# Miniprotein binders against q53ft3, part 131

Target 1, 195 residues: q53ft3
Amino acid sequence: MFGCLVAGRLVQTAAQQVAEDKFVFDLPDYESINHVVVFMLGTIPFPEGMGGSVYFSYPDSNGMPVWQLLGFVTNGKPSAIFKISGLKSGEGSQHPFGAMNIVRTPSVAQIGISVELLDSMAQQTPVGNAAVSSVDSFTQFTQKMLDNFYNFASSFAVSQAQMTPSPSEMFIPANVVLKWYENFQRRLAQNPLFW

## First folded at step 14 (miniprotein)

Design yc9
Fold by ESMFold2-Fast, scan of step 14:
Structure yc9 (fold): chain B 195 residues (1-195), chain A 83 residues (1-83)
Amino acid sequence: as target 1 above (195 residues)
Amino acid sequence: SVEELAEEIREALERVQLKYEFAKQWLEIGDVTFALRLLKRAYRLAKKALEKAQELGLTELIEEAQELIQQIEELMEKIRESQ
């Protein structure tokens, strides 16, 4: 139902379902992660009155997971960006993964998603500055990602005269990438959350 | 002690302020439903804090709670009008 994206890594769509209402993604080498995106995959919405609470866990000095509430995803906001690089090791927040305090590999963190009633979610308080929740911040982040992708893709552009024949390769015209970039910017300007 | 109870009220009002700020952020990104849930929870918490402050006669906390309640009510009314 859910996807998890870390900048510079392959998107994860195969969450481990650990209960009927609980899903977990593993994040190896979490020390190198600054931001995590959590999103809903399909057109199937949460049941009315329900949403998803997003948690982050890392192993403490004793190897025990410390769970912290990052924020929420809902039918009205099916994706969220979280900054985890600033999170300090401290007391874990109240969390629904209590019975699942299993010792983890020292370099592996987890994202947990718990499907909960909106009223229950409203009672919780996320850790301070984890969520990149303002439209302006989201737009700036997305614009930077878009610019980085365009610059990366365009760095491989060559003229036809410089191409060597390769029967097994596909080539995409640079103009197609530019048109995609322009279309994405236009859609982002119309609705920053269309993505 | 009165001081311990006053500290509990101050902590409750800090949680109210945080929920209000989160609600504004959720409104900014267009999730009115969840923003309203946060505001309703903040409202109930603020009303409870106000009642406790009134029982103890803590004028500054009464004023702070009333101010937060007013801000919550105003935001909820703006949401209602824009639906």
Scores: ipSAE 0.000, ipTM 0.387, lowest interface PAE 11.1, mean pLDDT 74

Design yg1
Fold by ESMFold2-Fast, scan of step 14:
Structure yg1 (fold): chain B 195 residues (1-195), chain A 84 residues (1-84)
Amino acid sequence: as target 1 above (195 residues)
Amino acid sequence: SPEEIIEQIEELLERAEIKLEMALRWAQLGDPEFALRLLQRAVRLAQEALRLAEQLGLPELIERAQELLQEIEEIRQEIERQLS
């Protein structure tokens, strides 16, 4: 349901489900990470009245996880950038991951997502100013649509030697699809309202 | 009205934030040069937001714009590091 992105690393789209309403991503070598993007995949929305609280956990000097609330993702704001560099050691927040306070390896942190009632989320205060930005559902939907289209089209790529002649079918070179994808992405990035 | 200008500042900041997220995705997809160009556009939007906020003397929006500019610079350095 969720994805986690760090520049220069493989995107994670398969969170570990640790409870019916709780999901976790591992962040190895987190000391080298300044920003993390957490986003919804867009296939299944939150149920009405629900959203996701986003937590960050790092091992303290004893290897015990310290959980801090970073912010939220919702159907209306399904993607957010969080700054995790500079978070103080030993300063934790109230969190729903109590049973998961096991000793961690020193350089591995976690992002946790807890599915909660929007009313409950409104009463919580994220640590400092960890949330850098969040973006609207339309922009996220558009990016996911483009990714899905490109992946689908690319799955049918074949060499000319593998093509069977058929007079009733039209063919488009894969390079044309890639060029369209790149051009559309560039225009969307320059002006999200160009379409 | 002040409310209309605040809306304009909020729009500029949101547009900058969208470009920032897109830059991170493009760096992840293996085009850091394009990501850096997106960050340049994000900087221009955030700087215009800062100018308007300073002109009207709005401390909260000034701080938000300055913080966003700092975040963009940190992300630029991270992406540049990947190039090296």
Scores: ipSAE 0.000, ipTM 0.383, lowest interface PAE 10.9, mean pLDDT 74

Design yg10
Fold by ESMFold2-Fast, scan of step 14:
Structure yg10 (fold): chain B 195 residues (1-195), chain A 82 residues (1-82)
Amino acid sequence: as target 1 above (195 residues)
Amino acid sequence: DTKQELEELFERAQIKIEMAIRWTELGDVEFAERLLRRAQRLLERVLQLAEELGDQEAIEEARELLEFVEQLLRQIEELKKS
């Protein structure tokens, strides 16, 4: 269901399923890792109302796992880049992997994914700087760009009687711009990542 | 503001990498490749700005992501041959 990518390493697409709703990837030699990417494999969506909470776990000085919430993946945000460098200094957060608190091999960390209700996920607070990009932010930025472009282009729509003669100037009918804008918004709404 | 420009370009590059990974999984490898090429150009600019600032952390992060993009581009090349 999920994939995990680290620069310079083979992609992992076979998470260990440790419970009906819980999946884990091992990250050996994690001290050398700065960023990790978690993503959904393309064809199987979460059930409606569900998403995945993404956790990072490393062994403390006693070999006990310390879990921190990194962020979330959902059908609307099916991938995320997380910065994990520096997180091993933090204290653990509340996590659903309590039954998995077993002593870990030194230098091996884990990414955990817990399938949860979206409403439950909305009540949780990830570590503030772990997620470095957002599909929601990009979607909002793209929408602003589309609005700005449409408004800009529309501001130049004039009747033929008002047009200044210019043989090398290109003119695009306003309705073509509007149709492109509407089509792009429709595609963006169906899949925010198409752009 | 060079630092602000660097941070903005870095975030834009990361978003494109994220999108490219998703589109590769959906099977549109040509679009994913275009996104990765754009991310590569943004990260090269980030690296240039980070070097101008002497920001070693930013230099290291940009180089790591450039290596990641290169790896993904190689993966796409393999998918095209299949």
Scores: ipSAE 0.000, ipTM 0.286, lowest interface PAE 11.1, mean pLDDT 69

Design yg11
Fold by ESMFold2-Fast, scan of step 14:
Structure yg11 (fold): chain B 195 residues (1-195), chain A 82 residues (1-82)
Amino acid sequence: as target 1 above (195 residues)
Amino acid sequence: DTKQELEELFERAQIKIEMAILWLELGDVEFAERLLRRAQRLLERVLQLAEELGDQEAIEEARELLEFVEQLLRQIEELKKS
Protein backbone atom coordinates (compact mmCIF):
# COMPACT_ATOMS: atom_id res chain seq x y z
CA MET B 1 0.00 0.00 0.00
CA PHE B 2 2.84 2.30 0.78
CA GLY B 3 6.26 3.22 -0.53
CA CYS B 4 9.29 4.75 1.14
CA LEU B 5 12.13 6.59 -0.64
CA VAL B 6 15.49 7.54 0.86
CA ALA B 7 18.07 9.36 -1.25
CA GLY B 8 20.88 7.00 -2.24
CA ARG B 9 18.93 3.81 -1.49
CA LEU B 10 16.59 1.41 -3.22
CA VAL B 11 12.94 2.42 -2.95
CA GLN B 12 10.94 0.20 -0.61
CA THR B 13 7.43 -0.78 -1.71
CA ALA B 14 6.80 -3.72 0.62
CA ALA B 15 6.03 -2.49 4.12
CA GLN B 16 5.96 -4.99 6.95
CA GLN B 17 2.41 -5.23 8.29
CA VAL B 18 2.74 -5.44 12.09
CA ALA B 19 -0.98 -5.06 12.87
CA GLU B 20 -4.20 -4.74 10.87
CA ASP B 21 -3.76 -0.96 10.77
CA LYS B 22 0.02 -0.63 11.19
CA PHE B 23 2.87 -0.84 8.70
CA VAL B 24 6.63 -0.31 9.08
CA PHE B 25 9.69 0.19 6.90
CA ASP B 26 13.17 -0.48 8.27
CA LEU B 27 15.81 2.22 7.74
CA PRO B 28 19.29 0.74 8.31
CA ASP B 29 22.17 3.17 8.79
CA TYR B 30 19.68 5.89 9.59
CA GLU B 31 22.35 8.35 10.79
CA SER B 32 23.13 9.04 7.10
CA ILE B 33 19.50 9.88 6.26
CA ASN B 34 18.37 13.50 5.97
CA HIS B 35 15.03 13.10 4.18
CA VAL B 36 12.47 10.39 3.69
CA VAL B 37 9.55 10.34 1.25
CA VAL B 38 6.43 8.36 2.12
CA PHE B 39 3.78 7.75 -0.52
CA MET B 40 0.79 5.61 -1.33
CA LEU B 41 1.25 3.21 -4.25
CA GLY B 42 -2.06 4.41 -5.72
CA THR B 43 -3.73 1.06 -6.34
CA ILE B 44 -5.74 0.81 -3.11
CA PRO B 45 -7.03 4.01 -1.48
CA PHE B 46 -7.72 4.49 2.22
CA PRO B 47 -11.30 3.75 3.24
CA GLU B 48 -13.46 6.88 3.34
CA GLY B 49 -12.77 8.96 6.42
CA MET B 50 -9.35 7.40 7.01
CA GLY B 51 -5.73 8.30 6.40
CA GLY B 52 -2.23 7.40 7.52
CA SER B 53 -0.22 8.96 10.33
CA VAL B 54 3.49 8.76 9.58
CA TYR B 55 5.96 8.18 12.40
CA PHE B 56 9.74 8.00 12.65
CA SER B 57 11.41 5.77 15.22
CA TYR B 58 15.05 5.41 16.19
CA PRO B 59 16.67 3.55 19.10
CA ASP B 60 17.79 5.68 22.04
CA SER B 61 20.96 5.00 24.07
CA ASN B 62 19.14 2.15 25.86
CA GLY B 63 17.94 0.58 22.60
CA MET B 64 14.36 1.65 23.27
CA PRO B 65 12.37 3.06 20.35
CA VAL B 66 11.69 6.80 20.33
CA TRP B 67 8.64 7.46 18.14
CA GLN B 68 7.93 10.89 16.65
CA LEU B 69 4.96 11.95 14.51
CA LEU B 70 6.19 13.34 11.18
CA GLY B 71 2.90 14.01 9.42
CA PHE B 72 0.17 12.42 7.39
CA VAL B 73 -0.74 10.90 4.04
CA THR B 74 -4.33 10.76 2.79
CA ASN B 75 -6.20 10.00 -0.42
CA GLY B 76 -6.15 13.74 -1.13
CA LYS B 77 -2.45 14.09 -0.31
CA PRO B 78 -0.94 10.63 -0.89
CA SER B 79 2.75 11.61 -0.59
CA ALA B 80 4.92 13.79 1.63
CA ILE B 81 8.58 14.63 2.19
CA PHE B 82 9.93 14.70 5.76
CA LYS B 83 13.21 16.02 7.11
CA ILE B 84 14.39 13.65 9.83
CA SER B 85 18.02 14.72 10.34
CA GLY B 86 17.05 17.05 13.20
CA LEU B 87 14.91 14.41 14.92
CA LYS B 88 17.55 11.74 15.65
CA SER B 89 18.15 13.19 19.15
CA GLY B 90 14.63 14.57 19.70
CA GLU B 91 12.03 13.68 22.29
CA GLY B 92 9.26 11.21 21.57
CA SER B 93 5.67 12.15 20.81
CA GLN B 94 2.35 10.40 21.44
CA HIS B 95 2.05 7.39 19.18
CA PRO B 96 -0.01 4.20 18.60
CA PHE B 97 3.11 1.97 18.45
CA GLY B 98 3.54 1.68 22.23
CA ALA B 99 2.75 -2.04 22.18
CA MET B 100 5.24 -2.85 19.39
CA ASN B 101 8.39 -4.91 19.85
CA ILE B 102 11.40 -3.05 21.21
CA VAL B 103 13.85 -1.95 18.50
CA ARG B 104 17.32 -2.54 19.93
CA THR B 105 19.45 -2.51 16.77
CA PRO B 106 21.63 0.62 17.14
CA SER B 107 21.84 1.53 13.42
CA VAL B 108 18.25 0.70 12.35
CA ALA B 109 15.37 3.17 12.48
CA GLN B 110 11.79 2.69 11.28
CA ILE B 111 9.10 4.57 9.45
CA GLY B 112 5.72 3.62 10.85
CA ILE B 113 2.35 4.20 9.25
CA SER B 114 -0.80 3.95 11.34
CA VAL B 115 -4.15 3.92 9.55
CA GLU B 116 -6.39 6.25 11.55
CA LEU B 117 -9.60 8.25 11.33
CA LEU B 118 -9.10 11.65 9.69
CA ASP B 119 -10.77 13.29 12.69
CA SER B 120 -8.23 11.67 15.03
CA MET B 121 -5.36 12.78 12.79
CA ALA B 122 -6.62 16.38 12.84
CA GLN B 123 -6.13 16.43 16.64
CA GLN B 124 -2.42 15.51 16.39
CA THR B 125 0.60 17.81 16.03
CA PRO B 126 3.66 16.68 14.07
CA VAL B 127 7.11 17.44 15.53
CA GLY B 128 8.11 21.06 14.88
CA ASN B 129 10.82 21.07 12.23
CA ALA B 130 9.86 18.01 10.17
CA ALA B 131 9.34 19.98 6.97
CA VAL B 132 6.24 18.61 5.25
CA SER B 133 6.50 19.46 1.56
CA SER B 134 3.49 19.11 -0.68
CA VAL B 135 4.31 16.56 -3.35
CA ASP B 136 1.24 17.28 -5.47
CA SER B 137 3.32 17.37 -8.66
CA PHE B 138 4.72 13.91 -7.91
CA THR B 139 1.22 12.64 -7.18
CA GLN B 140 -0.11 14.20 -10.39
CA PHE B 141 2.80 12.65 -12.32
CA THR B 142 2.05 9.21 -10.88
CA GLN B 143 -1.63 9.56 -11.83
CA LYS B 144 -0.68 10.74 -15.33
CA MET B 145 1.68 7.77 -15.64
CA LEU B 146 -1.15 5.38 -14.74
CA ASP B 147 -3.50 7.13 -17.19
CA ASN B 148 -0.84 7.03 -19.93
CA PHE B 149 -0.29 3.34 -19.28
CA TYR B 150 -4.00 2.59 -19.64
CA ASN B 151 -4.14 4.52 -22.93
CA PHE B 152 -0.90 2.94 -24.15
CA ALA B 153 -2.02 -0.59 -23.24
CA SER B 154 -5.31 -0.10 -25.11
CA SER B 155 -3.37 0.84 -28.28
CA PHE B 156 -0.54 -1.70 -27.94
CA ALA B 157 -0.98 -5.44 -28.30
CA VAL B 158 1.14 -7.10 -25.61
CA SER B 159 1.03 -10.82 -24.85
CA GLN B 160 1.02 -12.22 -21.32
CA ALA B 161 4.48 -13.65 -22.02
CA GLN B 162 5.86 -10.12 -22.41
CA MET B 163 3.97 -8.75 -19.38
CA THR B 164 4.98 -10.58 -16.21
CA PRO B 165 3.09 -8.77 -13.42
CA SER B 166 5.22 -8.96 -10.26
CA PRO B 167 4.33 -5.97 -8.08
CA SER B 168 7.20 -5.09 -5.72
CA GLU B 169 9.35 -7.84 -7.28
CA MET B 170 12.17 -5.36 -7.93
CA PHE B 171 13.34 -1.93 -6.78
CA ILE B 172 14.94 1.08 -8.41
CA PRO B 173 17.44 3.24 -6.50
CA ALA B 174 15.76 5.95 -4.41
CA ASN B 175 18.32 8.56 -5.54
CA VAL B 176 17.35 7.89 -9.17
CA VAL B 177 13.64 8.43 -8.42
CA LEU B 178 14.34 11.49 -6.27
CA LYS B 179 16.72 13.01 -8.82
CA TRP B 180 14.15 12.46 -11.56
CA TYR B 181 11.41 14.04 -9.43
CA GLU B 182 13.59 17.05 -8.61
CA ASN B 183 14.65 17.48 -12.24
CA PHE B 184 11.04 17.36 -13.43
CA GLN B 185 9.86 19.80 -10.77
CA ARG B 186 12.59 22.19 -11.83
CA ARG B 187 11.84 21.76 -15.52
CA LEU B 188 8.09 22.15 -15.03
CA ALA B 189 8.71 25.44 -13.20
CA GLN B 190 10.87 26.70 -16.08
CA ASN B 191 8.80 25.23 -18.93
CA PRO B 192 5.21 24.09 -18.28
CA LEU B 193 5.22 22.35 -21.68
CA PHE B 194 8.17 20.14 -20.70
CA TRP B 195 5.79 17.17 -20.64
CA ASP A 1 8.04 24.28 -36.49
CA THR A 2 11.39 22.82 -35.39
CA LYS A 3 10.57 23.94 -31.86
CA GLN A 4 7.17 22.22 -32.09
CA GLU A 5 8.90 19.02 -33.27
CA LEU A 6 11.30 19.22 -30.32
CA GLU A 7 8.39 19.61 -27.88
CA GLU A 8 6.56 16.66 -29.45
CA LEU A 9 9.61 14.39 -29.18
CA PHE A 10 10.22 15.54 -25.61
CA GLU A 11 6.66 14.57 -24.65
CA ARG A 12 6.93 11.19 -26.36
CA ALA A 13 10.20 10.47 -24.55
CA GLN A 14 8.65 11.46 -21.22
CA ILE A 15 5.71 9.11 -21.71
CA LYS A 16 8.05 6.20 -22.48
CA ILE A 17 10.09 6.90 -19.35
CA GLU A 18 6.86 6.97 -17.31
CA MET A 19 5.81 3.64 -18.79
CA ALA A 20 9.26 2.14 -18.23
CA ILE A 21 9.23 3.04 -14.54
CA LEU A 22 5.78 1.51 -14.14
CA TRP A 23 6.79 -1.72 -15.90
CA LEU A 24 10.03 -1.86 -13.94
CA GLU A 25 7.98 -1.80 -10.71
CA LEU A 26 5.78 -4.56 -12.14
CA GLY A 27 8.87 -6.68 -12.75
CA ASP A 28 9.04 -6.64 -16.55
CA VAL A 29 12.66 -5.61 -16.81
CA GLU A 30 12.99 -6.45 -20.53
CA PHE A 31 9.99 -4.33 -21.55
CA ALA A 32 11.13 -1.46 -19.33
CA GLU A 33 14.57 -1.60 -20.97
CA ARG A 34 13.04 -1.47 -24.47
CA LEU A 35 10.97 1.59 -23.49
CA LEU A 36 14.02 3.32 -22.00
CA ARG A 37 16.07 2.62 -25.14
CA ARG A 38 13.31 4.20 -27.24
CA ALA A 39 13.18 7.19 -24.89
CA GLN A 40 16.97 7.50 -25.15
CA ARG A 41 16.75 7.67 -28.96
CA LEU A 42 14.03 10.33 -28.81
CA LEU A 43 16.05 12.40 -26.34
CA GLU A 44 19.17 12.16 -28.51
CA ARG A 45 17.10 13.67 -31.33
CA VAL A 46 15.74 16.33 -28.96
CA LEU A 47 19.29 17.24 -27.96
CA GLN A 48 20.32 17.49 -31.62
CA LEU A 49 17.40 19.79 -32.41
CA ALA A 50 18.01 21.90 -29.30
CA GLU A 51 21.66 22.34 -30.26
CA GLU A 52 20.65 23.38 -33.80
CA LEU A 53 18.25 25.95 -32.32
CA GLY A 54 20.81 27.17 -29.79
CA ASP A 55 18.18 26.63 -27.10
CA GLN A 56 20.37 26.28 -24.02
CA GLU A 57 17.44 25.51 -21.71
CA ALA A 58 16.25 22.67 -23.96
CA ILE A 59 19.82 21.36 -24.23
CA GLU A 60 20.08 21.17 -20.45
CA GLU A 61 16.64 19.56 -20.11
CA ALA A 62 17.53 16.90 -22.68
CA ARG A 63 20.88 16.18 -21.04
CA GLU A 64 19.34 15.85 -17.58
CA LEU A 65 16.67 13.45 -18.82
CA LEU A 66 19.28 11.45 -20.77
CA GLU A 67 21.33 11.15 -17.58
CA PHE A 68 18.25 9.89 -15.73
CA VAL A 69 17.57 7.32 -18.46
CA GLU A 70 21.20 6.17 -18.33
CA GLN A 71 20.93 5.73 -14.54
CA LEU A 72 17.84 3.56 -14.96
CA LEU A 73 19.54 1.50 -17.68
CA ARG A 74 22.56 0.95 -15.42
CA GLN A 75 20.25 -0.29 -12.68
CA ILE A 76 18.59 -2.66 -15.15
CA GLU A 77 22.04 -4.05 -16.06
CA GLU A 78 22.63 -4.82 -12.37
CA LEU A 79 19.21 -6.45 -12.02
CA LYS A 80 19.91 -8.67 -15.04
CA LYS A 81 23.15 -9.86 -13.41
CA SER A 82 21.23 -10.96 -10.32
Scores: ipSAE 0.000, ipTM 0.123, lowest interface PAE 12.8, mean pLDDT 65

Design yg12
Fold by ESMFold2-Fast, scan of step 14:
Structure yg12 (fold): chain B 195 residues (1-195), chain A 92 residues (1-92)
Amino acid sequence: as target 1 above (195 residues)
Amino acid sequence: DEAKRRAEELIREAEERTQIKIEMLERWLELKDPEFIQRLLERLEQALELLDEALRIAQEIGSEELKQRIQELIDRVRQLIETVERYLEQLG
């Protein structure tokens, strides 16, 4: 379901499934790695309300795994770039892999993906500076999010003649949604940080 | 034609909601999260409502191709709903 890419190395598309909701990629010779890309293969989406929490694990001085939360991947954001070069001396964060006995070689790190509820993911804080948010990547994600929202909202559009009377229900004209969409795209193109 | 475009948009939205393989659905149901399972059932029921409306439009415009495509999706959605409901019953 997932892939993992390191610049200058062969892409990995066969994660080791260690539990029903947990997947792991090995990163040998991790001391030479600055960035890791984690992405969904696009063949199987997450169920509604779920996403993947991405963790990074490296062996400490005693060879014990130290897990840190890097960020998330979701149906709306199916890929993410993480900077791991600064994380090697940090303490482990709270994570769902804590009870798992994962054996590692001293120079091998791991990327872990845990399938979790979006509500649970929203309450977690990734380690600082792990996610790489280039203006282009952020703009592309935002554009896809806008497209998804507009398509979703528009899928419920009906003509006034087909509407059933509902005194407590509020309605928004479809053209108002379209105008908001166009104005947001224009402002995002001028300054990606306007919001 | 506006009616045809509306039917096609409803079909696309329903397809996006139902792009779930049964094997993955069953695996995710084993997580046994009642709130997630209820949310998933609501999503599938919403897709069924969209397809029912699309089917009505396809019947009005007389498109046999759209009617057949929509019916296949309705059958798929009902299968997924039955899988979720069966799991909820077993969960207790």
Scores: ipSAE 0.000, ipTM 0.069, lowest interface PAE 22.3, mean pLDDT 68

Design yg13
Fold by ESMFold2-Fast, scan of step 14:
Structure yg13 (fold): chain B 195 residues (1-195), chain A 100 residues (1-100)
Amino acid sequence: as target 1 above (195 residues)
Amino acid sequence: SLEEQIRQILERLEIKARMMKRWAELGDVEFVRRLLQRLQRLIDELERLVQGNPELQEILEELRELVEQAREAAEQGNLDELRELADEIRELIQELRERL
């Protein structure tokens, strides 16, 4: 139902369903992540009057999960970009007693999606600076993601002479990916919110 | 507070009722059966919290009857009945919320 994308990493489309209304994606090596995109797959919409609340969880110094509300996805707004780099414990603390001894903690964070009533979601306040609301920041992030995806996909390109028979494997011509990339960049330049 | 706990359970019940309707539309009877089991557990919790309130208890009893009818419809594979019962369940949940 949902996908999760981090620049420079493989897209995740297989959320772990931990309850009828709750889905989770694992984010290994989360300390290197600045932004996360959460989006709906086009197969199943939310029921009328419902949407998804998006949470971020990281392990604290004792390995216990700390959950933060990042924002929302809905049928009308099925994709959202969140900045998570400012949400980690101990970051930016100027208090002298804010320093801690080195403690080994798991490096895996999670994105959680909770299916909730729109009325209930409207009363909740996401943590500050999580949603990417600046058009300039959004387009810059999107451009970096596009560049990363194109470079990644192109790294798997092979000439037709190098192809071996693989009946169950699908191939996309590199030229098609390039044309999509160029078209997307052109459209972004004309209207940053075209998608 | 007690009232806040009741409202949270009602919200969870409504979410499951809406999901039940959607999964009935998709023809997934197994998933509907699992949702019905969780609905019963939430109703059990709610019943304990509304002890001594006869009006709320009467509505909860009606809600239990609808959930049992939905279980029977699921066993028969009656997807149309499941969708109608999901709407009726949601209406009773709203009535409970209004009488808090």
Scores: ipSAE 0.000, ipTM 0.273, lowest interface PAE 15.5, mean pLDDT 72

Design yg14
Fold by OpenDDE base, second read of step 15:
Structure yg14 (fold): chain B 195 residues (1-195), chain A 100 residues (1-100)
Amino acid sequence: as target 1 above (195 residues)
Amino acid sequence: SLEEQIEQILERLEELAEEMKEAAERGDVETVERLLQELQELIDELERLVQGNPELQEILRRLRIKVEMARRWAELGDLDFLRRLADRIRKLIQELRERL
């Protein structure tokens, strides 16, 4: 039902089913992991009105599991990217995996997926900075990049009347930058991977 | 007095920038467009009042550019960008206030 991908590692497609509605992936050497991708395999969809809450668990200094809600996957959003590198020192949250005697080694973290009602998922708050909302993070990154570029470029904007002759410099009309941005946004909306 | 007029305009600019952010957060593009129009009018008025100060004129120029960009983004319906522009507009207004 689920897959887990860490960059530079083999894809994991065999989750340990620890309950009817709960699946776990082991992540060896988790300290070297910055991001994890959780995705549906496309073989079995969520039941109607259900989705998956994605949790990360790492051992604390005492070897006890610390679970944190990363975010969600659904039939409408069958994959998500999560940043886990900043979570390694966080506080644990309530999690559906607490009763499971999962034997943990100090170097192994876990990704847990709990199949839950969409309405219940909507009431949950993921830990900050974990949900690299796949589309949203790329869109957010792109938007941040675009904002940064625009803020930078617009700070140099002058009217033609304010321009001093500089034969060695090339000038780009502000309208060209705007048009580029509009076109870029349109293309991004059509295909986030258009480049 | 001129000083009182400038202060009143600055206060109103700050209010408008805050309202713009809130409207953008609500997705109220129509309100954003209205607020941007008011911002532009006040900026134009302030430019007339602070003639002869190049530093202030430069800040106002930058502010005008941000307002115009926000107007264009409002037309495109990009609420996230509008929120960010609202924050930048507020910062420029604050910078202006610190120098007046």
Scores: ipSAE 0.000, ipTM 0.183, lowest interface PAE 10.6, mean pLDDT 81
Fold by ESMFold2-Fast, scan of step 14:
Structure yg14 (fold): chain B 195 residues (1-195), chain A 100 residues (1-100)
Amino acid sequence: as target 1 above (195 residues)
Amino acid sequence: SLEEQIEQILERLEELAEEMKEAAERGDVETVERLLQELQELIDELERLVQGNPELQEILRRLRIKVEMARRWAELGDLDFLRRLADRIRKLIQELRERL
């Protein structure tokens, strides 16, 4: 139902369902992550009157998760970008025994999605500075993702002479991908939040 | 007096929040955006007047976040969530009045 994207990493589309209404994505090495995008895959919409509350968690000094509300996704707005580098992540426990240098222990954070009533979501207050308020930052990130997709798809392009017929495979002409890319860039330039 | 000025601003905030909820229910996004702008300006003015009260400052901070959320959701066009945010903004303004 949900996807999770971090710049420079493989997209996650298989959330772990930990309860009937709760889904999580693991974020290994989260200290290197500045922004996270959470989005709906579009295959299964939320039931009427419901949406998703998006949380971020990290282990505290006792190893217990500390959950913070980042924001929301809904059928009307199925994607959101969050800045997690500015959150109160707390200080990780640094062991005083060892060399003069501090060695980093691998840390795994989580993105949690809780399916909730829209009325309940409206009563909650997300942590400050989590949601990306800069349209320019969102547009820049989206443009970078579009470029990555276009480059990836184009890397498979072959001339008609090189094509081998295969009844089980579907092919998309490179020109169709280019037209989609141009159309999306045009729409993004006119309204960065058009979707 | 300062107390009378603060009370007048709070009364206007409550009136604007109620009008915004009704505009959101009608799907009048242009009116919602205008009313949110007026709410923002009154919150700025109130914040200057209540500098010495940390409890009111915290409620104003939450109110400012909800107003900013409402502006984003209005811009994006999700009227269902916008209507619910409008109701929550109204309740925060009421809480603010009760703590004064």
Scores: ipSAE 0.136, ipTM 0.615, lowest interface PAE 6.2, mean pLDDT 73

Design yg15
Fold by ESMFold2-Fast, scan of step 14:
Structure yg15 (fold): chain B 195 residues (1-195), chain A 100 residues (1-100)
Amino acid sequence: as target 1 above (195 residues)
Amino acid sequence: SLEEQIRQILERLEIKARMMKLWLELGDVEFVRRLLQRLQRLIDELERLVQGNPELQEILEELRELVEQAREAAEQGNLDELRELADEIRELIQELRERL
């Protein structure tokens, strides 16, 4: 139902279900992570009146998870970017994962999603020092990903004279990639949430 | 307070009722069966708290009947009836919350 994206890593789309309303993604080597994107896959919406509260946890010195509320995802706002760098408070907040039997490695952090009533979510405040990233931060992140993809794809460009015959391989003209890149940039500049 | 305990149980009941529809959409009848069992346990807990309120007891008795019907529908594989009963269970839980 959900996906989790960290820059430089493979996207995760198979959350571990720890209860009927609770899902977890493992984040190994979390100290190297600055931002995490949590999003809905778009195939199954939340039930009417419900949304997802997004939590971050890391193991304390005793191996116990310390859960903190990062923010929310809803049918109306199905993706969110969170800054987790510098978020290692020793004080746990109130959270819905209290009595869960969570299987995890002691050195691995987690993103937790708790499906909750919208009115209940409205009563909760995300941690101040980790707040949901602004639209500008998301736009900058997306622009960097876009640049990285274009540079990566362009690194494989060759002239027709350098091509070897390969009937089973398909080639995409470089100008098609450039047109896609320019169109995406233009749309992103007009509305960062168009995708 | 007693009212706060009742509100918390009703919120948990509503969440489970709404999640039942999600799991039916995903085709996981086994999860629906487990949700129904958890609903029955929460109803039992709520019954102990509403001993002095005949109005709430009457609605709660109706809720028990709907949950039992849902269990039977799940046993028979009647997904259409399960979806209908999930809505009825949710509506009755909302009625309980309004009476609080």
Scores: ipSAE 0.127, ipTM 0.577, lowest interface PAE 5.7, mean pLDDT 74

Design yg16
Fold by ESMFold2-Fast, scan of step 14:
Structure yg16 (fold): chain B 195 residues (1-195), chain A 100 residues (1-100)
Amino acid sequence: as target 1 above (195 residues)
Amino acid sequence: SLEEQIEQILERLEELAEEMKEAAERGDVETVERLLQELQELIDELERLVQGNPELQEILRRLRIKVEMARRWLELGDVDFLRRLADRIRKLIQELRERL
């Protein structure tokens, strides 16, 4: 299984399986997305000699999907960051998702993961500058993700005086969130690839 | 001459790609990193020399992407995928020579 992460949004960990070897995540309001992180959940590795090709698609003016190869994930590199802002429409390129009946709505893009042989993946060429090329860019993006999470969580903080009884709800102290944020940022500064 | 410069660069690219494939097979990360840097520099130079040829520019674009991918996979220690990328880089260089 795979996860999909966009800055400022809830992490998705439940991909829709559309074939034995193909998985899809929906990306609503994709025009506001600059980067997408795709990662393996770490429980089930790829079979030996296999990896995952990561595709991005959006509906064209006729509502037809346009698939573009972003890059790859493997057991040795189970996560990758992709820049999807500025991607152009593909023109008649063939791809493994073919004529699959994938349900779509306007303004919803998709991330597709196709499990493939490493030799086949090596033959393919990702579009333009979709992959983030440097550790500095990765560190910058990761810190932006941390800031988004912390700011989002903190925006809902309430003082004890403002609390109402909610037996079915769990509460986390704001200082615990802050400590986690500071710890993660410190670890990231020491080793950008630690996570 | 322009043709002589292009031929010299292609010959060096082939040498580097073969050395890189062998280094990747040995797991010699340091050598692969050095060779990838030199490949990138030669590809950049070749791109400048073939600006008037869109077909060659497209092959060079694909080659640059593969070299960049190899650098990233090297940094993350995925030797198996790096070996496949090294072989593909070699084949793209051969394709480039066949079209030139």
Scores: ipSAE 0.000, ipTM 0.376, lowest interface PAE 11.7, mean pLDDT 73

